VH-VL binders against Rho GTPase-activating protein gacHH (gacHH). Designs and how they scored, part 1

All scores and structures are predictions.

Target 1, 179 residues: Rho GTPase-activating protein gacHH (gacHH), of Dictyostelium discoideum (Social amoeba) (q86l99r1233to1411)
Amino acid sequence: SNKESLPFRRDVIEKVINHLRENSLDTEGIFRLSGNMESVRGIVKSFAHGEPNLSFEVHNISNALKHYLRSLDPPLIPYEFFLMLLDARKNEDAETIRNIFWKIPSDNRVVLTLLVDLMVKISENSNVNKMNSKNLSIVFGPTILKPRTPTLDRMALMTETQLQCGIIQTFIEDFHYIF
Positions, changes and structure headers below are counted from each chain's first letter, unless a header gives other numbers; antibody chains are not in Kabat numbers.
F, E and O stand for the ipSAE by ESMFold2-Fast, ESMFold2 and OpenDDE, each averaged over both directions (binder to target, target to binder). V2 = 0.75 x the mean of E and O + 0.25 x the DockQ between their complexes.
[cut] marks letters that were taken out.
Atom coordinates printed by the task and the answers are left out, and those that the model quotes come from them; centres of patches stay.

## First folded at step 1 (VH-VL)

Design d09
Fold by OpenDDE, look of step 9:
Order: C-alpha cells, then sequence, then structure tokens
Structure d09 (fold): chain C 179 residues (1-179), chain A 120 residues (1-120), chain B 113 residues (1-113)
C-alpha cells in the first residue's frame, strides 16, 4: 500500500498514550484486534491536525496509534539505528541496546519511553488482556523499527522481523535497565 | 496519472555502448523501485533488476549481474539501463516498470518499451 | 532462484469458454507471517507492454474484468478466464516476488479456437 507519511507530533502521541494507559490495560487484544477502519482513519487524520480524537472506543484509538506510528518517516526509531540495534540483538547484548537507545534524538526517545512504558503496563496485565511482551513486540517491532529500504527477500525478511520484534521485547522486559 | 516513458528505439553495432532511459511522472519517483525487464524477440519476460531511486539501492538478477548497469537520477525522475559493450544477443525489447513500495514488489505500471537492435 | 513453470505453453479456447492457466513455483511463495502469496499475473497483448492483472495470487488489479480470477497458494497457482473474449488473446505470465530475482514463468499463449 502507498501510505503517506505523517508529521511526528510528540504532543499528540503523548496524549494518546496517556489515554490508552488509563483505558486499555484490561482490554483483550489491545493493539492486536482490529477496529473500525473508517473510524481509525478519522482518528489518524486527527493526529495529523494536532488534536487527537479520543472519543472512540479503545480498539479504534490503539489501532490509530499503531497506524500513525507506522506511517512516520523517519520511523519512531530513526533509520541510522536500525542495523546497530539488529546487530546488538543478534549478540543478545542488552547493554549495547541501552547505549544505542540513549543516542536516539530526545523527542523520539521520550515518545519511545512512553510507548514502551505503556507496553510494560499492558504486558503486566496479560492474564486479562492476553497481550504479553511477545505479542506486543510482534505488533510494534516492524511498526517503529524499520530499515530505510525494505528487505526484498521474504526469507531474509523473516529473520529481520524476528530481530525487530526481539528488540522491542527487550525494551519491554528490560525496561528499567534500558530506559 | 502515473506514467513511465522510455527512450526511443536503438540500432547499434556489436561493441558499442548504450544507455536507455525511463522517466517517471505522476508519483514520487524516489519512493518506488524501478525494475527492468528484457524480452528477446519471440521470447518471454526476464527480470533483470530493480533500483530504488531514493538512495540508488540496486539489485540485479544473477543472470544480468555484471552484464548491465542500472542507475537513476532522482533529480529528473529518470532510471537508466546501460551496456558498456553490446552484443548481438542483447537484441531485445526492454521494459521499465514501477515496482511497489513497502511490501508489494509486483510491477503495476509499465513503460512502453525500448527496442534495442544489435547487428553488424 | 525460484523457477516458475507455466502450463500449458499454448492454449486454444473457443469464445465464451473457460481458459485455465497453471503456474508452479519451485518453492513456496507464501509468506507465513502475513499469509500472503507473493504471486502476480500479467497479460501481454501483441505489440504492447505487459499489464498487471492479478497480485497476491487472487487480487484483481483495478480495471481488470471480473472474468479474470487468480487462485492457489504455496507452489500451485491458477489464472482463470471464465468466458474468453476476443480481446483476451495474449500471452500470460506469472511472476513471484517472494525472493529476488523476481522470476517470471515462461508464458502461456492464449488463442481463440
Amino acid sequence: as target 1 above (179 residues)
Amino acid sequence: EVQLVQSGAEVKKPGESLKISCKGSGYDFTSYWIGWVRQMPGKGLEWMGIIYPGDSDTRYSPSFQGQVTISADKSISTAYLQWSSLKASDTAMYYCARVGIEDYYYMDVWGQGTLVTVSS
Amino acid sequence: DIVMTQSPDSLAVSLGERATINCKSSQSVLYSPNNKNYLAWYQQKPGQPPKLLIYWASTRESGVPDRFSGSGSGTDFTLTISSLQAEDVAVYYCQQYHSTPYTFGQGTKVEIK
């Protein structure tokens, strides 16, 4: 799909994350289950205009956030950190991942911290919402951490995806160490 | 409207160099891959390679690696296919096509083709 | 490289009758993470460039008549023209875009009987 990139709005993302923190922790399949696409598109559009429409049910809002983050260019984690993070993950090097995180631009780092904090809170309630650290990592890995140019070979892409997800999983599970 | 317009037919002799072009319009040229396909007379389609004009990332088919050079000038939304030394066996129709972005790499828009004839 | 093999090489069908073209890949072009088949069909009429008909094995490109349909998964795919029209005379190609190089089938020539 030809998706247009949306501007990075820290203020909007923060508001949306706060809303989800308050209203989504016990929601089964949060960020995984689909909402109404028309509603989701409308909400995403509101993000672009700087005032998030948070009047919708939580699946629509969470999906809107997911779609919005996916549309960012550069992604929430800038391109220059992609390979470094993947290499660190290959070596199971949490310290290097932490060091790389702290080199991310401040606005991106703040948003990433808030987002992962939300994931941690959701995962802690996985017995209810069914979204553990792995499930969340699958959702957000390719969403916020991506290469400048896509991997064309699907076999290679599978490996890449696993690493992307693994990095996000590390963010969640080692949150206090990294952030 | 998304369009790819290729340069005109070429008649060359063996040993000569050649560079043909494919100009895109109606879309962000830097955000989509451009592919080249060879079709020899009366034969099928052969995938040659693709280029991402945004950063000039280029991928070749093993069969065409080292045989041709694919390049792009994003400032004028143009992709190129070139030979340093043509052979008679290079006689064919050459198509450029837009290759998708993100996760779809099929060819959704095609140029009209450039016929290259190499004969002594 | 993934080898794409079409069958038959040529097909003659009466007007209004069904035309069926098969395409086999040497390895699966199904991507398990999204359950999509990275397979496309193209139509090439005489003297024209190829035209995209089907992508993701079964999704019709915009403007493609309903009589064209794609089916299959994994390694076996089929392009079906439910009722052959005169304007459907062409060579049809399958292509995988699962792994580079994104190889084509050898083509199937469809003619009117």
Scores: ipSAE 0.029, ipTM 0.638, lowest interface PAE 4.5, mean pLDDT 93
Fold by ESMFold2, look of step 2:
Structure d09 (fold): chain C 179 residues (1-179), chain A 120 residues (1-120), chain B 113 residues (1-113)
Amino acid sequence: as target 1 above (179 residues)
Amino acid sequence: EVQLVQSGAEVKKPGESLKISCKGSGYDFTSYWIGWVRQMPGKGLEWMGIIYPGDSDTRYSPSFQGQVTISADKSISTAYLQWSSLKASDTAMYYCARVGIEDYYYMDVWGQGTLVTVSS
Amino acid sequence: DIVMTQSPDSLAVSLGERATINCKSSQSVLYSPNNKNYLAWYQQKPGQPPKLLIYWASTRESGVPDRFSGSGSGTDFTLTISSLQAEDVAVYYCQQYHSTPYTFGQGTKVEIK
């Protein structure tokens, strides 16, 4: 798999999220179904260069956003917040999750708010698009929240993944409290 | 009976290539990481890297990245450690070890070691 | 890299007496989500490969005598041999397996006085 990191471009991510908000809420399997891999690679390059090309079918754009976010280094939620968020989720402590969110740097908070708001809108229309909060959390948990150094302990990785998904699910389900 | 059997001792000159082997038996070879450990004469243990033979995912210590190649042939349950150009400072005992059961991350079964001597 | 530092480098102990080996890590090896210390101890007798003694900082491997015990958490760990036997003459190594590279301590040689 491709391990190269991509630059954080707040303006690009905002444009892509806004495009998806306008075009994806009725799309079945959005963020779950595959796009055309050749198109997706080209779109990701356009994001990395600061010139998002959104003239593609919506599954290609959603897949490109997933890939772009997964390739950020540091990730959208910076590394230093990883362990404190996982601990707060393990304790089922939404208040602490909220407090941690507000410590995240401003540019990252704006993008995260827009992304989670998109996920809320998609989940509110899940009867049509088939993507509820659980489905979306599986997509975005490991994508935007990851440790600085991955562990080779496969059981620890499984536990981490479950907690990562849980944090995103909390963001979606408690959006108005946290954000 | 889980065991790792390594290839025999090697005597080489600087600049020569070398590939030593570690054959696993008595377990599912593709389901456990295999690690390599160097022990220089009179010195301690140094973690070199590991490979997951199931998909060839390979991780190196920064000290050994680019200095050796770790590989595996899962069809014959064998892991390898390879040098393209040996140095005298590569003289050491080399161990392979199985990195524990998936939920226990330690080295639970060790090979007997392969002594590599590199001298003019 | 997490650096593992053992003390002492060498230890001479009378038969039947207690031997204590310390291991310090430069970073915590406690993995908070599962509350486990990713720390192992190995014994290496002369001319032999290392043998696993202790994992998770304090859990004895099957077949390891009760006189071996591990303790500690986070960055500070101890291997204790409660009553040293002749067959315990070896070099002992700690290792962290929390994050790659999975580094070893420099070793502690245990001898009979």
Scores: ipSAE 0.000, ipTM 0.470, lowest interface PAE 15.4, mean pLDDT 88

Design u05
Fold by ESMFold2, look of step 2:
Structure u05 (fold): chain C 179 residues (1-179), chain A 117 residues (1-117), chain B 107 residues (1-107)
Amino acid sequence: as target 1 above (179 residues)
Amino acid sequence: EVQLVESGGDLVQPGGSLRLSCAASGFTFSSYWMNWVRQAPGKGLEWVSFISSDSSTIYYADSVKGRFTISRDNAKKSLYLQMTSLRAEDTAVYYCARGDWEYFDLWGQGTLVTVSS
Amino acid sequence: EIVMTQSPATLSVSPGERATLSCRASQSVGSNLAWYQQKPGQAPRRLIYGASTRATGIPARFSGSGSGTEFTLTISSLQSEDFAIYYCQQYYDWPPTFGGGTKVEIK
């Protein structure tokens, strides 16, 4: 969100992910296509208050989840893991990525596992929904994994973005090894 | 009707700057990822840049990194390419293309950029 | 970066005949392959995606096949409007890349 950070609410995120698992696997462009911005803002407010309102068209729910996750401070993957994950991805070191994942706080790990499992299910149905692992990594890389202090250098930012997306792609493609 | 219309192509000197625009109509622009693809005269197609629907993810071809900046204004249903430090090899027709980097399901007519001294 | 190689560069065929266009990837792209048609003075348009799926409104005479590194576009019973340049494009990995094109011209 613009200027506002939102609290981490594990129970809210779990409810939203379960709703999407039940209602979105056949939805074309899920997480890629936008929703109605007025509806999305209202849904995000319901998440932030701990009372998720899921009586909306599925694209509005998926966009609200993206916005909510983007607005978390600290992010779903805490700041201290950012550089070590990027370095492990740069070295193509899935074993280190797994070791780092298991050091993440328990509540965050549970949510991340549910979220990535949803992405795996979506990608396995990509012939219908048109969202493969690479598409999903573009959506969730900068949403979930971000630096404490963003770089002001354009080239460094582009490199970081590619590695952020690569981490999510690794999570999806190597799900059963890492999680 | 569903369409993309590019504008801003011109003749410029090496080292110059130019801003390309692409106007979208007939579809929900804010729902789609957008690209620039170029074609040098008599040559093949080269992908140039990608921007996600909310601008949170941006990619550039190596040949243009540091010189070109992609942006979008969803309220105006417009895509932009700010070009600086132009070189002769940037001479091409520039296409606005709808979709993600995977494939391009809607193309504009193109706008010609000529870089010569 | 995945290099896409198209052959032949130019294919001379008579109307009503079959045209076969080849596209090779420098590494496996699975079925993440699209074909585009570009007529003189026009923008490209998508013909095929997923290696073999025709885009909406594309005539049945266009068919795609292949997977991995080798792909083929076939145009059965060539029509006058089919004389154009054809490009393949992989979308398996970043960055997306195009082949050099095959110009299909009248014999």
Scores: ipSAE 0.006, ipTM 0.614, lowest interface PAE 9.8, mean pLDDT 89
Fold by OpenDDE, look of step 5:
Structure u05 (fold): chain C 179 residues (1-179), chain A 117 residues (1-117), chain B 107 residues (1-107)
Amino acid sequence: as target 1 above (179 residues)
Amino acid sequence: EVQLVESGGDLVQPGGSLRLSCAASGFTFSSYWMNWVRQAPGKGLEWVSFISSDSSTIYYADSVKGRFTISRDNAKKSLYLQMTSLRAEDTAVYYCARGDWEYFDLWGQGTLVTVSS
Amino acid sequence: EIVMTQSPATLSVSPGERATLSCRASQSVGSNLAWYQQKPGQAPRRLIYGASTRATGIPARFSGSGSGTEFTLTISSLQSEDFAIYYCQQYYDWPPTFGGGTKVEIK
């Protein structure tokens, strides 16, 4: 996609995450169900300006966060950690994943911690909101963990996607060990 | 009415190609994950492929990996399955199924694909 | 992949009687188990998800139980419209997999 990348705003992300923590834990399909695209675009713009507009319905806000994170370049998890994390996931090596996480730049780690914490809280209420760790990993895997150069091989891409999602699932399920 | 309608099923020879379509109506298509599930004549159900709402996540069954391609057009509320290098064992009714990976809560009527020489 | 095994393959039951269908997973799937009903010439219909939660519109005579590797679908009093094939499906891990089905037929 030729979408414009937005600047990384830790302060904005924290505000949005806090809002979602307070208002979305019992929302069915949070982060999965789509909002109004026009509203979402407006909210994303507000993020870029440093003052998030949080007056909208929670699906619009959650989708705005998702789109905002997706537009980051580099991703929330910087490119240099992509292959290392995928390799660790292939080996089901939670310790290595943990070690890699703590090498991530400080601001990114803080945001990632807050984001995954939100996912944990959401997943704990999955009986109501229908968003367990697996579903959340599908949403956020390719959103925050990306390669610098996309693979052109379709088979490799599928494997890559599985590993991306798997890493996020590991973050959620082993949150207290990793973070 | 909330529904899925498959089309494109046909008789093809081994090695041939076919494109299936699924038209969604009555719900916000772009908000849902979609799947293809197939059923060989007189047999059980087999999941074929998954695609997330924004197409960012795609999965295939090992049996179709490298041969089938799932895609969607949210503006047209349509799901597609491009099938290539078709084999006799691909003969089945192909269902479009709405789901959240957890379960399939809406099914189309299915479309029959027959691969035979 | 996780292998789902249903038993029996065919279950003969009289109308009004209780039907018990079994589904076993090759490894634990927790409660990530769904049940479907399929009638001849029709698409499957979701009955149960989360091992024990009835889908909207599903009669109370249908109930699901179990966790881990052993699951059961129970029809407390079989009605004429209940004669069909029933499939279990796990969604704990990729790929989602179905059981071979149990055909419930009239005795």
Scores: ipSAE 0.060, ipTM 0.708, lowest interface PAE 3.6, mean pLDDT 93

## First folded at step 5 (VH-VL; from v43 with heavy chain S53D T57V G99D, light chain G30Y N32D)

Design w03
Fold by ESMFold2, look of step 7:
Structure w03 (fold): chain C 179 residues (1-179), chain A 117 residues (1-117), chain B 107 residues (1-107)
Amino acid sequence: as target 1 above (179 residues)
Amino acid sequence: EVQLVESGGDLVQPGGSLRLSCAASGFTFSSYWMNWVRQAPGKGLEWVSFISDDSSVIYYADSVKGRFTISRDNAKKSLYLQMTSLRAEDTAVYYCARDDWEYFDLWGQGTLVTVSS
Amino acid sequence: EIVMTQSPATLSVSPGERATLSCRASQSVYSDLAWYQQKPGQAPRRLIYGASTRATGIPARFSGSGSGTEFTLTISSLQSEDFAIYYCQQYEDWPLTFGGGTKVEIK
């Protein structure tokens, strides 16, 4: 488990994603490049307190969102959906992935839709920002889709990571079908 | 001043183990994804492994899966490759390479691994 | 796995002449292609990314073109420092793969 678990705040995440939609589409390496660690920690605390402070350089905001989502327990995609999504991805079954998505609790679905829509918009401008669907899937795969009991087997972790990234890549590339 | 320096290449017997290191300097190591690329003597380049900036995403070439483990220590600005069950076909110069959106803008000088009985 | 095929394996040219190197992908890699130069005893050096964009510090005599499955590196007037092996590399999909190389040598 994550020792620094944070509360899920839909309204905060929506504000942050909307801010990034307005300010990040032309930003090179958005979600990949690091921000100032002290600033990022402060911003994450503001998210957890329900009062997001967005008066920072955009890399600090994107990193704060990434770290906030990583710290959610349960994660953005609740634990009970982990194995079924990985199995659907392993079988290359986008219809089943879509059906599973629509079973996710409504608040989580709204946030996930906004987050993936942001990723679609970033990837559509990847010739400028350098972040395509593959890059974004590496950032967000393990961030929002996690097992309840993490494996200690390095080979199994690698396989799970490939599938986690693959699910995010499917969300981005098949957005119109799934969401 | 911006550079990568590999070390740990050696002569080992088949089935043996070896740990390669790569020291980074002159740039913010923790902001970059990293790779290992190898080149057998007289042959071309072969991508070996990838690790993301926070180690949350790792990939391997099929030829090394289950035998090689990539890792990094951002505090030490170092990249590692732990190799086990070494085979003759693993004989190569091993380069660490800085990832610049899936292609490589900075390379080390390489370290030679020879697997021979 | 996307197979990258370079031709010719060896290209003999005189200094001051034009060299044209070919790289073919087994499936579309769009413009996700890089070119590297490797001199004897040295690590590779990035020349081109995005199929046609010169990396910082690369002389204008190097140009890349192509998209999809067919790519070309052209050196418009070879200088003495350009005799080396050249590799293409695709980054559309995992695993990342390189071509077998084209050695450009003095005729």
Scores: ipSAE 0.088, ipTM 0.682, lowest interface PAE 6.0, mean pLDDT 89
Fold by ESMFold2, look of step 5:
Structure w03 (fold): chain C 179 residues (1-179), chain A 117 residues (1-117), chain B 107 residues (1-107)
Amino acid sequence: as target 1 above (179 residues)
Amino acid sequence: EVQLVESGGDLVQPGGSLRLSCAASGFTFSSYWMNWVRQAPGKGLEWVSFISDDSSVIYYADSVKGRFTISRDNAKKSLYLQMTSLRAEDTAVYYCARDDWEYFDLWGQGTLVTVSS
Amino acid sequence: EIVMTQSPATLSVSPGERATLSCRASQSVYSDLAWYQQKPGQAPRRLIYGASTRATGIPARFSGSGSGTEFTLTISSLQSEDFAIYYCQQYEDWPLTFGGGTKVEIK
């Protein structure tokens, strides 16, 4: 269904990521398993209002962050970077991916760095939490990297999805080179 | 009771179309990634397609790309497989399967698709 | 595509005996391997994931081992309900692939 776009609030996202970094690294299925839907809705509203309420079970907070990021327009990685990142991933060109990352606006870069660092920490503990870089890329690929105009070609959409996930996987696996 | 129930399997001619459905009950369907897996009569298992919880990530086996479309309706707790351009080699029992880290912890009982003249 | 090869195709075993089933991957799948049991006319049932972790409710006589390209499922003392076909499945990479199966039959 249609939903209202939410405002980008760097300070809120930083608080939420820091909370998850402190509380989620050993939580099974973090970012993949659901939370309580009513709680998640309320938490997302608190993020949008700039007053994040983090007094909830950790799955509710991770789901709220995921849905908040999905609701951003423009997305965390602005639209103008979509095609160039996909092309760089298609050519397996990590140097170009790094160069593109550093052209992203600074507020978005800070948030993206914190988010991917959290994903790195989660993946390093995947024997406990079950979330490796591949799983996290499925969660975050289409969440933070989207086209301005979605393709109508279903084969192109499948290829785009694979590349979107691949970019996030590259961010996680090559974190210290790219970021 | 936690279960998956497939339906929509039928006898169809080559080049025809079918839509398979899978009804979920007893668990929070919207929180799970889902798959279709098929098994030709007397043969082994073959993974067919994957869909993430919000439909944002979809994968297909090469043998079905361009002909099959996976979808889901979380409000109806249902998974679908739209099949077109069916071939004799698509004849199989089709299972819906609940994804648990890309292995399958819950299976339906399957629905038979037969593609024959 | 990662090819999974199971051997033997058929294993004849008497009740109470040990059964050892092999699964080989065409490239490393690390520990991203699951085992399923399937009886005729029934859906598969998950036994093992992560190469060696028993799923909830699976009897202790089932154990999995291995990593990389070589994996085994061991049934330490076969019961009458264990005569079935067993499949391995890798989940390291897409497409997800299954082995061809090992049928465990009464000797």
Scores: ipSAE 0.094, ipTM 0.682, lowest interface PAE 5.8, mean pLDDT 89
Fold by OpenDDE, look of step 5:
Structure w03 (fold): chain C 179 residues (1-179), chain A 117 residues (1-117), chain B 107 residues (1-107)
Amino acid sequence: as target 1 above (179 residues)
Amino acid sequence: EVQLVESGGDLVQPGGSLRLSCAASGFTFSSYWMNWVRQAPGKGLEWVSFISDDSSVIYYADSVKGRFTISRDNAKKSLYLQMTSLRAEDTAVYYCARDDWEYFDLWGQGTLVTVSS
Amino acid sequence: EIVMTQSPATLSVSPGERATLSCRASQSVYSDLAWYQQKPGQAPRRLIYGASTRATGIPARFSGSGSGTEFTLTISSLQSEDFAIYYCQQYEDWPLTFGGGTKVEIK
């Protein structure tokens, strides 16, 4: 893609997550429903500058976070863990997933923990916000867990994305065991 | 009017191929996840396939995995299902269904696919 | 997969009577359950989502209840237009799965 990667800013992400934790748990379709794209771009820019603009509606903020995370290179979950996690998911091996998670660099691990914690809280309120662990996994699977080299095989890609989503779903559903 | 219209259903022989289309109108198609659901004659409903708004996530039922391909063209407001290696048990009315939190709030009228020798 | 089991397969009810339809999941689906109505020659129509929320335009006589693995669709007073097949569907996990349906017929 022609999109420029943004720098990883732990402090900014934490602030945004905290804001969403406080203001979005009862928001229908949080992270799924689109915001105003112009607003979202502006918010993402604010992230890049180190001062998140949190004065916008929560859909705009959540989408900004999503787009920001998607633009990270390397992804929030570094490339070297991609295949290991997928393999672990194929084998339904939660223990291995846990072990892999704890090998992730500390800053990434902290942010990932905060992000998944937010997802857990959102999912617990899915009766109101309609965002269960499965829906959240669809949103964040391809967003934070990516291969270094994209696969060109259609079936392989489909399986890969399902595993990506599955891993995120496992993070949410087995949060206390993994994190 | 908000609606989905399926087309492409036909009579085909086992092992054959067929492409179904679903045309959306009256709503922002690109904002919705979409599904295919089928119903064999006199039988219940069976989920077939899912595709996210940007096609980044796709799921198939095990019964069609490796044989069916779901795709979409948001510019054309169209959903597709390419079916290959068709079997008798694939005979069904195929519905496109709009995904509203993974329950289906909008259905097409369906298109009949008959696989028979 | 999560297996959805509906009972009874056929329910004979007189107009004006209460109809109770059951849907059981093989594992917990929390509240991620929908109900659909299907009449002959028609596409399914959504009735309930989130186990207990009526869709827009659905009459008040339709109600959904339950959580976890046990769910119920209730028609408080059956009307002539309510004779149809009803399906439950879970959207907790992949693959999405439907129940086998309950046919509500006139007694």
Scores: ipSAE 0.801, ipTM 0.923, lowest interface PAE 0.7, mean pLDDT 95
Fold by OpenDDE, look of step 7:
Structure w03 (fold): chain C 179 residues (1-179), chain A 117 residues (1-117), chain B 107 residues (1-107)
Amino acid sequence: as target 1 above (179 residues)
Amino acid sequence: EVQLVESGGDLVQPGGSLRLSCAASGFTFSSYWMNWVRQAPGKGLEWVSFISDDSSVIYYADSVKGRFTISRDNAKKSLYLQMTSLRAEDTAVYYCARDDWEYFDLWGQGTLVTVSS
Amino acid sequence: EIVMTQSPATLSVSPGERATLSCRASQSVYSDLAWYQQKPGQAPRRLIYGASTRATGIPARFSGSGSGTEFTLTISSLQSEDFAIYYCQQYEDWPLTFGGGTKVEIK
């Protein structure tokens, strides 16, 4: 994602998440299967302008949300929480993860809560949509949780990415405890 | 026809290196997660490595961590496995497998890697 | 890791009879369980995914059941082409793991 960063718009994200909550829970491969790229780009632009275009099918909308979140700078989970969360995940410390979450700025917390809630609902219907908590964590791990400075070492980067995904999986599986 | 074709299997000495390739055809390779799975002679299946569509997420089995490197070229519709510091226990038929919700719906015919002095 | 244990290691069955294969997980895998068939000299073939969903082209005599830690593959009436090794695989958590396999052989 070498695309230009887009502004954080809580209101837009909430609308998109609500739309997906109502229209995508039974959609096979939601957030994983690709949409039409031209449509996706147009939808992302609509997000940036504050008027989300939700007239497209759910794969285009979900991919637009994914791309939009990926382009945020800082990420949905701000940089200062990155290492703390990774360390907590290494120690399988859900309590620490919970404590870190509640230190995140309020707008980000609200959006993160809504997003993970959507993931929970999707995962609960994984027998139909094929998207369990692990698959969702692969999609969103590196999307919303990023380091300020990229890791250059290949093995370290691999471990880092696994922890990113693991944290998202923890968010989904321990949702009621953390959020 | 939808298929995967592995290549690169050979006889190598312990400590040697080898690069396996998997050529995909008949489907949109760039849209799929991919895996390597191996099978020692007369033994069961062992998952080796996973790579997401854009290579952003990679996993390895503990038995190959630090020695094997999975990669892909979506333009060439190819999957790779760079193997280093090979051991006798790495001897196996290596399969590339297309990931469909983390179960494998498409397999190649495999390529044999033999590590022996 | 999640350890997958298959039993029996070898199952002798006559053609036309019912075959029941078991797969146990060391911890819950919910329904994230797949079954594969492998014949000599061939790559594995997907049979079941999501514990109970037959893959495209798989005969109706194959069925999967179970959840949590206990799973079963059933062949209602064994055909000559069904003699093979069958593997279960969990995709609940990393690393992905297979069972040791059950060889279905002719009685």
Scores: ipSAE 0.457, ipTM 0.834, lowest interface PAE 1.6, mean pLDDT 94

